# Ledger of designs, part 6: VH-VL binders against f4iux6r469to655

Target 1, 187 residues: f4iux6r469to655
Amino acid sequence: RLLQRLPGCVSRDLIDQLTVEYCYLNSKTNRKKLVKALFNVPRTSLELLAYYSRMVATLASCMKDIPSMLVQMLEDEFNSLVHKKDQMNIETKIRNIRFIGELCKFKIVPAGLVFSCLKACLDEFTHHNIDVACNLLETCGRFLYRSPETTLRMTNMLDILMRLKNVKNLDPRQSTLVENAYYLCKP

## First folded at step 1 (VH-VL)

Design g06 (framework fv_gimsilumab)
Fold by ESMFold2-Fast, scan of step 1:
Structure g06 (fold): chain C 187 residues (1-187), chain A 120 residues (1-120), chain B 107 residues (1-107)
Amino acid sequence: as target 1 above (187 residues)
Amino acid sequence: EVQLVESGGGLVQPGGSLRLSCAASGFTFSSYWMHWLRQVPGKGPVWVSRINSDGSITTYADSVRGRFTISRDNANNTLFLQMNSLRADDTALYFCARAPYEDSWYFDLWGQGTPVTVSS
Amino acid sequence: EIVLTQSPVTLSVSPGERVTLSCRASQSVSSDLAWYQQKLGQGPRLLIYGASTRATDIPARFSGSGSETEFTLTISSLQSEDFAVYYCQQYNNWPYTFGQGTKLEIK
């Protein structure tokens, strides 16, 4: 019944309380169940991603398999979706990339994975990939730009982003999204 | 039942104006991005303009920017194209079309077209 | 802007024949390619999107293939109602562009 409370955790206090209670359920089977519940967050419940990421970060110190399993599932999902252009997948792609970005801010997702996702979108910078890249930058781009270990790589990625904006015929909506994402990361 | 019907075309002098209308029925018009395209007989369609679901975002082809204005009335399920400063090369059959999803990917529903002739 | 070149321009065929129509893009459009059928006096009808996905209510005899710059529309057994002009359209790079069309006519 503890996992049924997950969608209602819309504050730091609520997610922290549930996290503490979950520590009493320490079997390998229960850890897999938690990871699946977190991964299956509804596409419309993006407000929960920061709280879920906080829970994973809190559990990471004593339950290393939880972050490992979740990150692998999110990476596999990204790789399966990045080349699919069916428009009905946009909400799933946005949920996926924003969860990756939220987990990056807690250092659960390594920066290298974030840069790999960003590069995949920039390599085929059209349609959904523009929105996905911009959502990723909106979520964790400033965090990566400010971190000494990632500043140079982030600067290079932002330079590539602006170069692509200038050489591709982006429509005004896409052009505005790119500019907003760029200046959010590097004011 | 699910259909788009264009109207407002006709013969107009160079420099004149026309307002095209597109009546939508059988679907939730207010949820869709809508487009105008035009076609010269014997040639393929050419994209002209698009508008998002609430009308806050509009985009135009370079050839019509500053002369044409796309708009919509969601309460009455109608799409409009105001065409000013018309030129002979604006002569075409004008279609309204629906994009199935937000960002203009392709067009799953088209009208029958309304002819616009700019001459004399 | 991306130019789409369709071939042949005109094809004279008999019912029952297998028909293959080609569309070539001047630069990569990935799989963001749609096919339309247009009959005299009508607006275009969407047949295929995403290079190979058949649109709703489109007969199984229509199929699309290809990626990047080379695309094909195949009609496995031509029916009398299939005589029309066929257009390809890319939606990979704005502005969105259409090919010049391939006309299927009765032999």
Scores: ipSAE 0.000, ipTM 0.467, lowest interface PAE 16.4, mean pLDDT 86

Design g07 (framework fv_gimsilumab)
Fold by ESMFold2-Fast, scan of step 1:
Structure g07 (fold): chain C 187 residues (1-187), chain A 120 residues (1-120), chain B 107 residues (1-107)
Amino acid sequence: as target 1 above (187 residues)
Amino acid sequence: EVQLVESGGGLVQPGGSLRLSCAASGFTFSDYWMHWLRQVPGKGPVWVSRINSDGSSTTYADSVRGRFTISRDNANNTLFLQMNSLRADDTALYFCARKLGYDSYAFDIWGQGTPVTVSS
Amino acid sequence: EIVLTQSPVTLSVSPGERVTLSCRASQSVSSYLAWYQQKLGQGPRLLIYGASTRATDIPARFSGSGSETEFTLTISSLQSEDFAVYYCQQYDNWPLTFGQGTKLEIK
């Protein structure tokens, strides 16, 4: 029943309350059920990703298997989709990458994984990968740019992004998307 | 340059334990997912285990689950494989390998391998 | 698990010849296939990934093609240093699996 309340947690107070209640129901089986529920967030409910990530971050201190399982599922999903150009999976790809980005801001997803995802998109900078890269940057790019540990690497990635925008035959929508993502990271 | 060097292999009797090490150099170790693979002479490599960049996520082949533990020490650029309850069919040359950064589980850098022999 | 079958098992050829090695998957792996070269006493060396993309510093004579279940590695003009065993690897599904290898002998 507790998991049925997840889609209604549209504030920090609501998700924090649910997180506290979940701690009283802790078991290995319930942790796996929670991870599955979080991973299967609807493609149209992107506004929930920040709250779900907050819940995972709160639970991470005492339940290390929750973030571990979720991150593995998200990376496996990213790798299965990044090379599939013929399939209409844009909403699934956007949900995946934004969740990775939200978890990065809580330090649940390591910066190295985010940079790997970004590089994969930049290496094949066409089709859906442009949207995926831009959504990732919009979600956690500024966070990574502001961190001393990742600032240099972010600067290099953003330089590559702008170079690719200039040399690829991007349509106006894609070009605007890239510019918006870039300047959101480097205000 | 970019290099991986394994150590810790040897001869052990069934039921015994060994800890393998893999020393990384020439790249930012903490940015990469790392894997262990093994190979019997004349056969192809067999995937054993993986660990993500910060060590929070691990996965194991069914044949080694519950017996092997992968771990890493990013401060010292070292990957480990703790092998317990060793069986004769664990005998192989063990490699550490770096996941290709932008690719799905192709391996761009491998070590030379460290031999593990399980026999009485 | 996905089984990869390589053919031929052994091939004996002269330098300068065009060589084609095959890898067949028991089910579709899309384009998530890599090729490796392994010499005695060494770990495998990545040649091709994504079925057709050459890895860093790999000579242009190596090329990969194919998709779904049928893949080929081609060496356009065999050199003496190409004596080795070649393995294919799929990464479409868990567990990751490798072929049994093709041994290339230079006459």
Scores: ipSAE 0.000, ipTM 0.448, lowest interface PAE 16.7, mean pLDDT 86

Design g08 (framework fv_gimsilumab)
Fold by ESMFold2-Fast, scan of step 1:
Structure g08 (fold): chain C 187 residues (1-187), chain A 119 residues (1-119), chain B 107 residues (1-107)
Amino acid sequence: as target 1 above (187 residues)
Amino acid sequence: EVQLVESGGGLVQPGGSLRLSCAASGFTFSSYWMHWLRQVPGKGPVWVSRIDSDGSSTTYADSVRGRFTISRDNANNTLFLQMNSLRADDTALYFCTRDFYGSEPLDYWGQGTPVTVSS
Amino acid sequence: EIVLTQSPVTLSVSPGERVTLSCRASQSISSNLAWYQQKLGQGPRLLIYGASTRATDIPARFSGSGSETEFTLTISSLQSEDFAVYYCQQYNDWPYTFGQGTKLEIK
């Protein structure tokens, strides 16, 4: 079992080493196990998401079912959580959206899915959805803003975000969170 | 080497309480989900409860929900099961086991601690 | 919950024989099936997971096969230390469930 080493891969070198070793163990069963392990990253280990996304991107060229399965699981999780208002779900929602954002930077998650997630949050711009939208923007907003193919749509989404901030009369914490996310995308 | 050692079992009357402990060593305890399972002689193990790596999520079998509480102390590498309102059908050998990310096979188990609920 | 049914319930064999144990799931569990060996007075020992992957330090005589609902554990040449109860377990769905066991005993 190689997968127990995943939580310890806190550097580019460590995750790349594990990725190479994983290639020697490639089977349909092991690919499903890897996807489960990546998907179940602890809510407290958000620093691992960039490394996990790097591993997925490296494997994507020869093992297309890995990114496909992971993206589907993340999309299903987002859709199940975005309408739930339970206070206990915020860390799970943050982990979910940040993983989607990290995978977007490697072009594993298509920009269209990111925009649909952002729109869902902006459509019900209250409570957790404000934090989720801001975490998504902090993770991949600048990447999308700087890309010629997504710059215009990103600019429109950022304009909607700032309009909602002003119209909804957010509390100071929420207002600051939105401003920080906006200026991280558009410095 | 990986070791899991259960303790705290014993004889108790119906309606009583027991607190089970599982001492873990030889691995990074905080990286694993942990489970309690129980087994009556001549039968297969039955899942009782699980706790995720940081203790934020717990789940219980329907038969024990509301009566049992699973918890963990990552600083001291210890898993607990607080058992309240014990019934005769809670009589079993109780095992702790580790689970990488809560959806993989249970690769190491303890020797078990016996719990007998009778009058 | 997913029900696992093992067969046979008991098997009497001699050392050196090839033995085959079966496990059937009430619904598809993909390849998320593990096999355990349990000796008297001990906790279960993981033998096989993912239906066919041997766990660390498990002898090559143990092999697993199957997918979906039908699974098999094979011991190619039974050793004296292999007399035990064998359980299959699914980890596809919560709650985790185990079969009723197959007892391997001396003839």
Scores: ipSAE 0.000, ipTM 0.440, lowest interface PAE 17.8, mean pLDDT 85

Design g09 (framework fv_gimsilumab)
Fold by ESMFold2-Fast, scan of step 1:
Structure g09 (fold): chain C 187 residues (1-187), chain A 123 residues (1-123), chain B 107 residues (1-107)
Amino acid sequence: as target 1 above (187 residues)
Amino acid sequence: EVQLVESGGGLVQPGGSLRLSCAASGFTFSTYWMHWLRQVPGKGPVWVSRINSDGSSTTYADSVRGRFTISRDNANNTLFLQMNSLRADDTALYFCARGYDFSEGIYYYMDVWGQGTPVTVSS
Amino acid sequence: EIVLTQSPVTLSVSPGERVTLSCRASQSVSSNLAWYQQKLGQGPRLLIYDASTRATDIPARFSGSGSETEFTLTISSLQSEDFAVYYCQQYNNWPLTFGQGTKLEIK
């Protein structure tokens, strides 16, 4: 079946081929099934996120409910997880935020949602939220920093991040993580 | 041909231990979440435990938590269930199954099951 | 935990008949409901997932419908190989739960 091939789509050619084949199965029920399959990507398969985002971007012009449903599910998941402090959720939080970041580079996720996620992490600067913020910045921070529409807000967010790093007296691992993310965005 | 074959079941006394194995073939084992389930004759299956694709995350039913340990060997396509402090109510046919929905935050159905290995806990 | 109640418990039918099996959830499970077939001495076989999607290689005579708390599995023209126990399973909430089963037997 088509959806069973999703985990094996580890190249642009493979995901593009599956995307073309999917266009012939266009029904409301099938679009919901696709969104669920994309959302259910394994926490350990982060390499698939860029390909899934490419598929969503390709389908967005013809099937607008696919990006809308996926973005809503990801936003709902982020909001449920950002206030949850237990260690067992970190991989789920990282998968969630990296998918949001990948979709942002295709302009499927609006920059405003990314900034809201970043602000939530900076407002509650815990171990997990530092990892989440840094993964988001590594995924789409440079894209946002280099875009004229978002450069100023991105610069302000990066300044806040560095101020928090210095004020909160982070451990060496966390401090290095923040520095690496910052300089990846703003070399 | 996708197959799961369980082994390691048998008769054990209460308080004993047993290790179950599940040999996978015909698919890329390392990319799938795997489950253990058990069934008493005449009853429906009962979910016991799950493990993610790389073995870094495990979840257990309340009735077995602290006594059972799920693990996997991706190099040899094998799933394990280590059962300690066995009780009479652990008596069942034990199945391994392949999970289709690959998400820690979303619950699962199983698309491929083995034939089961019987475990009897009795004095 | 969510309780799934299947009805009837046992159904005696003849080949060629249309049969409908019911599964009722104690709480909404959205469309996150699967159906399995189990024959004596075998593990369960997935028939339907997401309430209405047929699994790979499952004959077209099997169909699922329903949402939220009321679900049905229909076999449009019963074949001799279809005599088995059928289970529903929800995957909306933890822990994962199964119904008690419906046994189809020959009249």
Scores: ipSAE 0.000, ipTM 0.443, lowest interface PAE 17.9, mean pLDDT 85

Design g10 (framework fv_gimsilumab)
Fold by ESMFold2-Fast, scan of step 1:
Structure g10 (fold): chain C 187 residues (1-187), chain A 121 residues (1-121), chain B 107 residues (1-107)
Amino acid sequence: as target 1 above (187 residues)
Amino acid sequence: EVQLVESGGGLVQPGGSLRLSCAASGFTFSSYWMHWLRQVPGKGPVWVSRINYDGSSTTYADSVRGRFTISRDNANNTLFLQMNSLRADDTALYFCARVDSYTYGEWFDSWGQGTPVTVSS
Amino acid sequence: EIVLTQSPVTLSVSPGERVTLSCRASQSVGSNLAWYQQKLGQGPRLLIYGASTRATDIPARFSGSGSETEFTLTISSLQSEDFAVYYCQQYNDWPPTFGQGTKLEIK
């Protein structure tokens, strides 16, 4: 019942209130149900991902299996989808990568996983993977660029991205998308 | 056939300077990030410096920042490391290494044979 | 920075044996780990990257496994040219760091 309120949590106050109430229902069964509910967020509800990530970060200090299970499910989903070119998968790929990026900003997803996802997209520089890479960079690229521990890897990734944009004959939409992502990270 | 050949090493006194060179062949040099690493006998390599494909971005290990300068000459396929204010703990075999322009990580797919630098009074 | 500890430091083996070398990271590096072979008078040679991906032109007898903090390099049937020092290297966090090496020597 508590989980049916998740789609309505469109503010920090609302998600924090739900998070506090969830702490009184702590059991392994309930934690597994929460992770599944968060993972199954609709592809059209990207605005919820930041709030869900905030909830996970808050719960991570006392319920370590919640972030662990969610990150594993997201990584498994990314690996299953990155090679699929079907148009029906693009919304799922964007939802997946945006969630990974939001969780990275709370340090729930390690930077190494983000770089692995980005590299997979750059290695197969298709229209879908360009959209996925740019969505990831728009979500957490600036965070990673500004962190001393990851600045150098981000600089490498951004340089590779710009080089691929210049070497490949991208259409104007794709070219603009790459430029916008690049300058958002490295103003 | 990718080849990297280092030169310019030698014996210098503390406070001295050396300029190392790395001659690259067998690939499009201007398309690759280049690195300098150093190794003391019996120990693993230690990263020293890196430079992007056009020389607009350079980075240094904390221990050498302000003393070493990495640069490249893409017209002549050459990488350089200018080493100033040398210390005894800079003594090592110095390697240049290549990172593929399409990799995001700093794994080194090609290395030179190294040039020895000894800093001793 | 991340510290990589390799074991054993020295291993005496005969050609034809199966050899397993270990690398442990002081904190998680995901799958962002590479393995190198270095022979006397030569620079290191890339064997494996991404923990398990064999580099171009590397013989099939070399394989890598592991993730997070525990990694292994396996040589399924040691050849005479495989006697060398082997290093692991992480590229998860900057700066990239190497282990102290495992020396493979003839028994």
Scores: ipSAE 0.000, ipTM 0.459, lowest interface PAE 15.6, mean pLDDT 86

Design g11 (framework fv_gimsilumab)
Fold by ESMFold2-Fast, scan of step 1:
Structure g11 (fold): chain C 187 residues (1-187), chain A 122 residues (1-122), chain B 107 residues (1-107)
Amino acid sequence: as target 1 above (187 residues)
Amino acid sequence: EVQLVESGGGLVQPGGSLRLSCAASGFTFSEYWMHWLRQVPGKGPVWVSRINSDGSSTTYADSVRGRFTISRDNANNTLFLQMNSLRADDTALYFCARDIEYSGYDYGLDYWGQGTPVTVSS
Amino acid sequence: EIVLTQSPVTLSVSPGERVTLSCRASQSVRSNLAWYQQKLGQGPRLLIYGASTRATDIPARFSGSGSETEFTLTISSLQSEDFAVYYCQQYNNWPITFGQGTKLEIK
């Protein structure tokens, strides 16, 4: 029943309280149930991703399989969707990439995976991949830009993003998305 | 190992058409972005066109836009450049080149062909 | 469009000498600068990218330095096979552009 409260955890205090209560229910089966519940966050509830990521980060020190299982599921989902060009999948792609970005800020997702996802989008810089790349950058780009270990790689990726914007005929919405994402990363 | 071999160049009249091919071997062609560049003797290379790995995205230099079409056949590891409405200033040695793929996305052109000559003259 | 100016246009040197080639950009290209070697009858060969990173299988005698608008390619001990034309290329702004080249020839 504890998992039914998950969608209502819209503050740090609420998610932290739920995380503490979850520790009393720890079992291999319950950890799988938690990961599945976190992964199945509704596509319309993007505001929950930061709180879910905080919960995963808190549990990571004692329950290593929780972050491991979730990251693997998200990576598998990204790989299954990256070659699909169907418009109906855009909300799922955005939820997927934003969750990856939120987990990156807690160091649960390694920066290498984020850069791999970003590269895949820039390699095929079309309408959907533009939105996916910009959502990823909006979510964790500033974090990666400010981190000494990733500043140079992030700077190079941002330069490539702006270069691609200049050579492609993007519609005004996509052009604005790219500009907003770029300046959110390095204000 | 990695080889790029251009063909299809020749002498053509102004306003004519020519199709260039680039045969790739020694790497997984379908994973790489590819470029066409041209060079006149004694001058540096000039970028002409780019195509992404699956062929869904193409870009062109302003001087060739609307006249040239880049395409690829991943099943046969071949890159193409269809050149229409050729002008005297399109005369050059044409190269295909592979885009480098490194962490952090450094854009270098790591392998080039030997080039195929195109002469547009009356 | 970013203009790259290389100097000198021609350099006459002997094997064993240290050689320095310059490339200047009309506006900042950050570190997004590559160097190529081109021999007669051949396509260009990538030497350096990211201003200072040697490409695969490039001898250690080749090194690159610089940032923003001023870049240098150094060959620490010139070998007979190094006589060629050298080009710099920026990939900071589209279209990608190349310099006019520096020709290394035997003294």
Scores: ipSAE 0.000, ipTM 0.446, lowest interface PAE 16.1, mean pLDDT 85

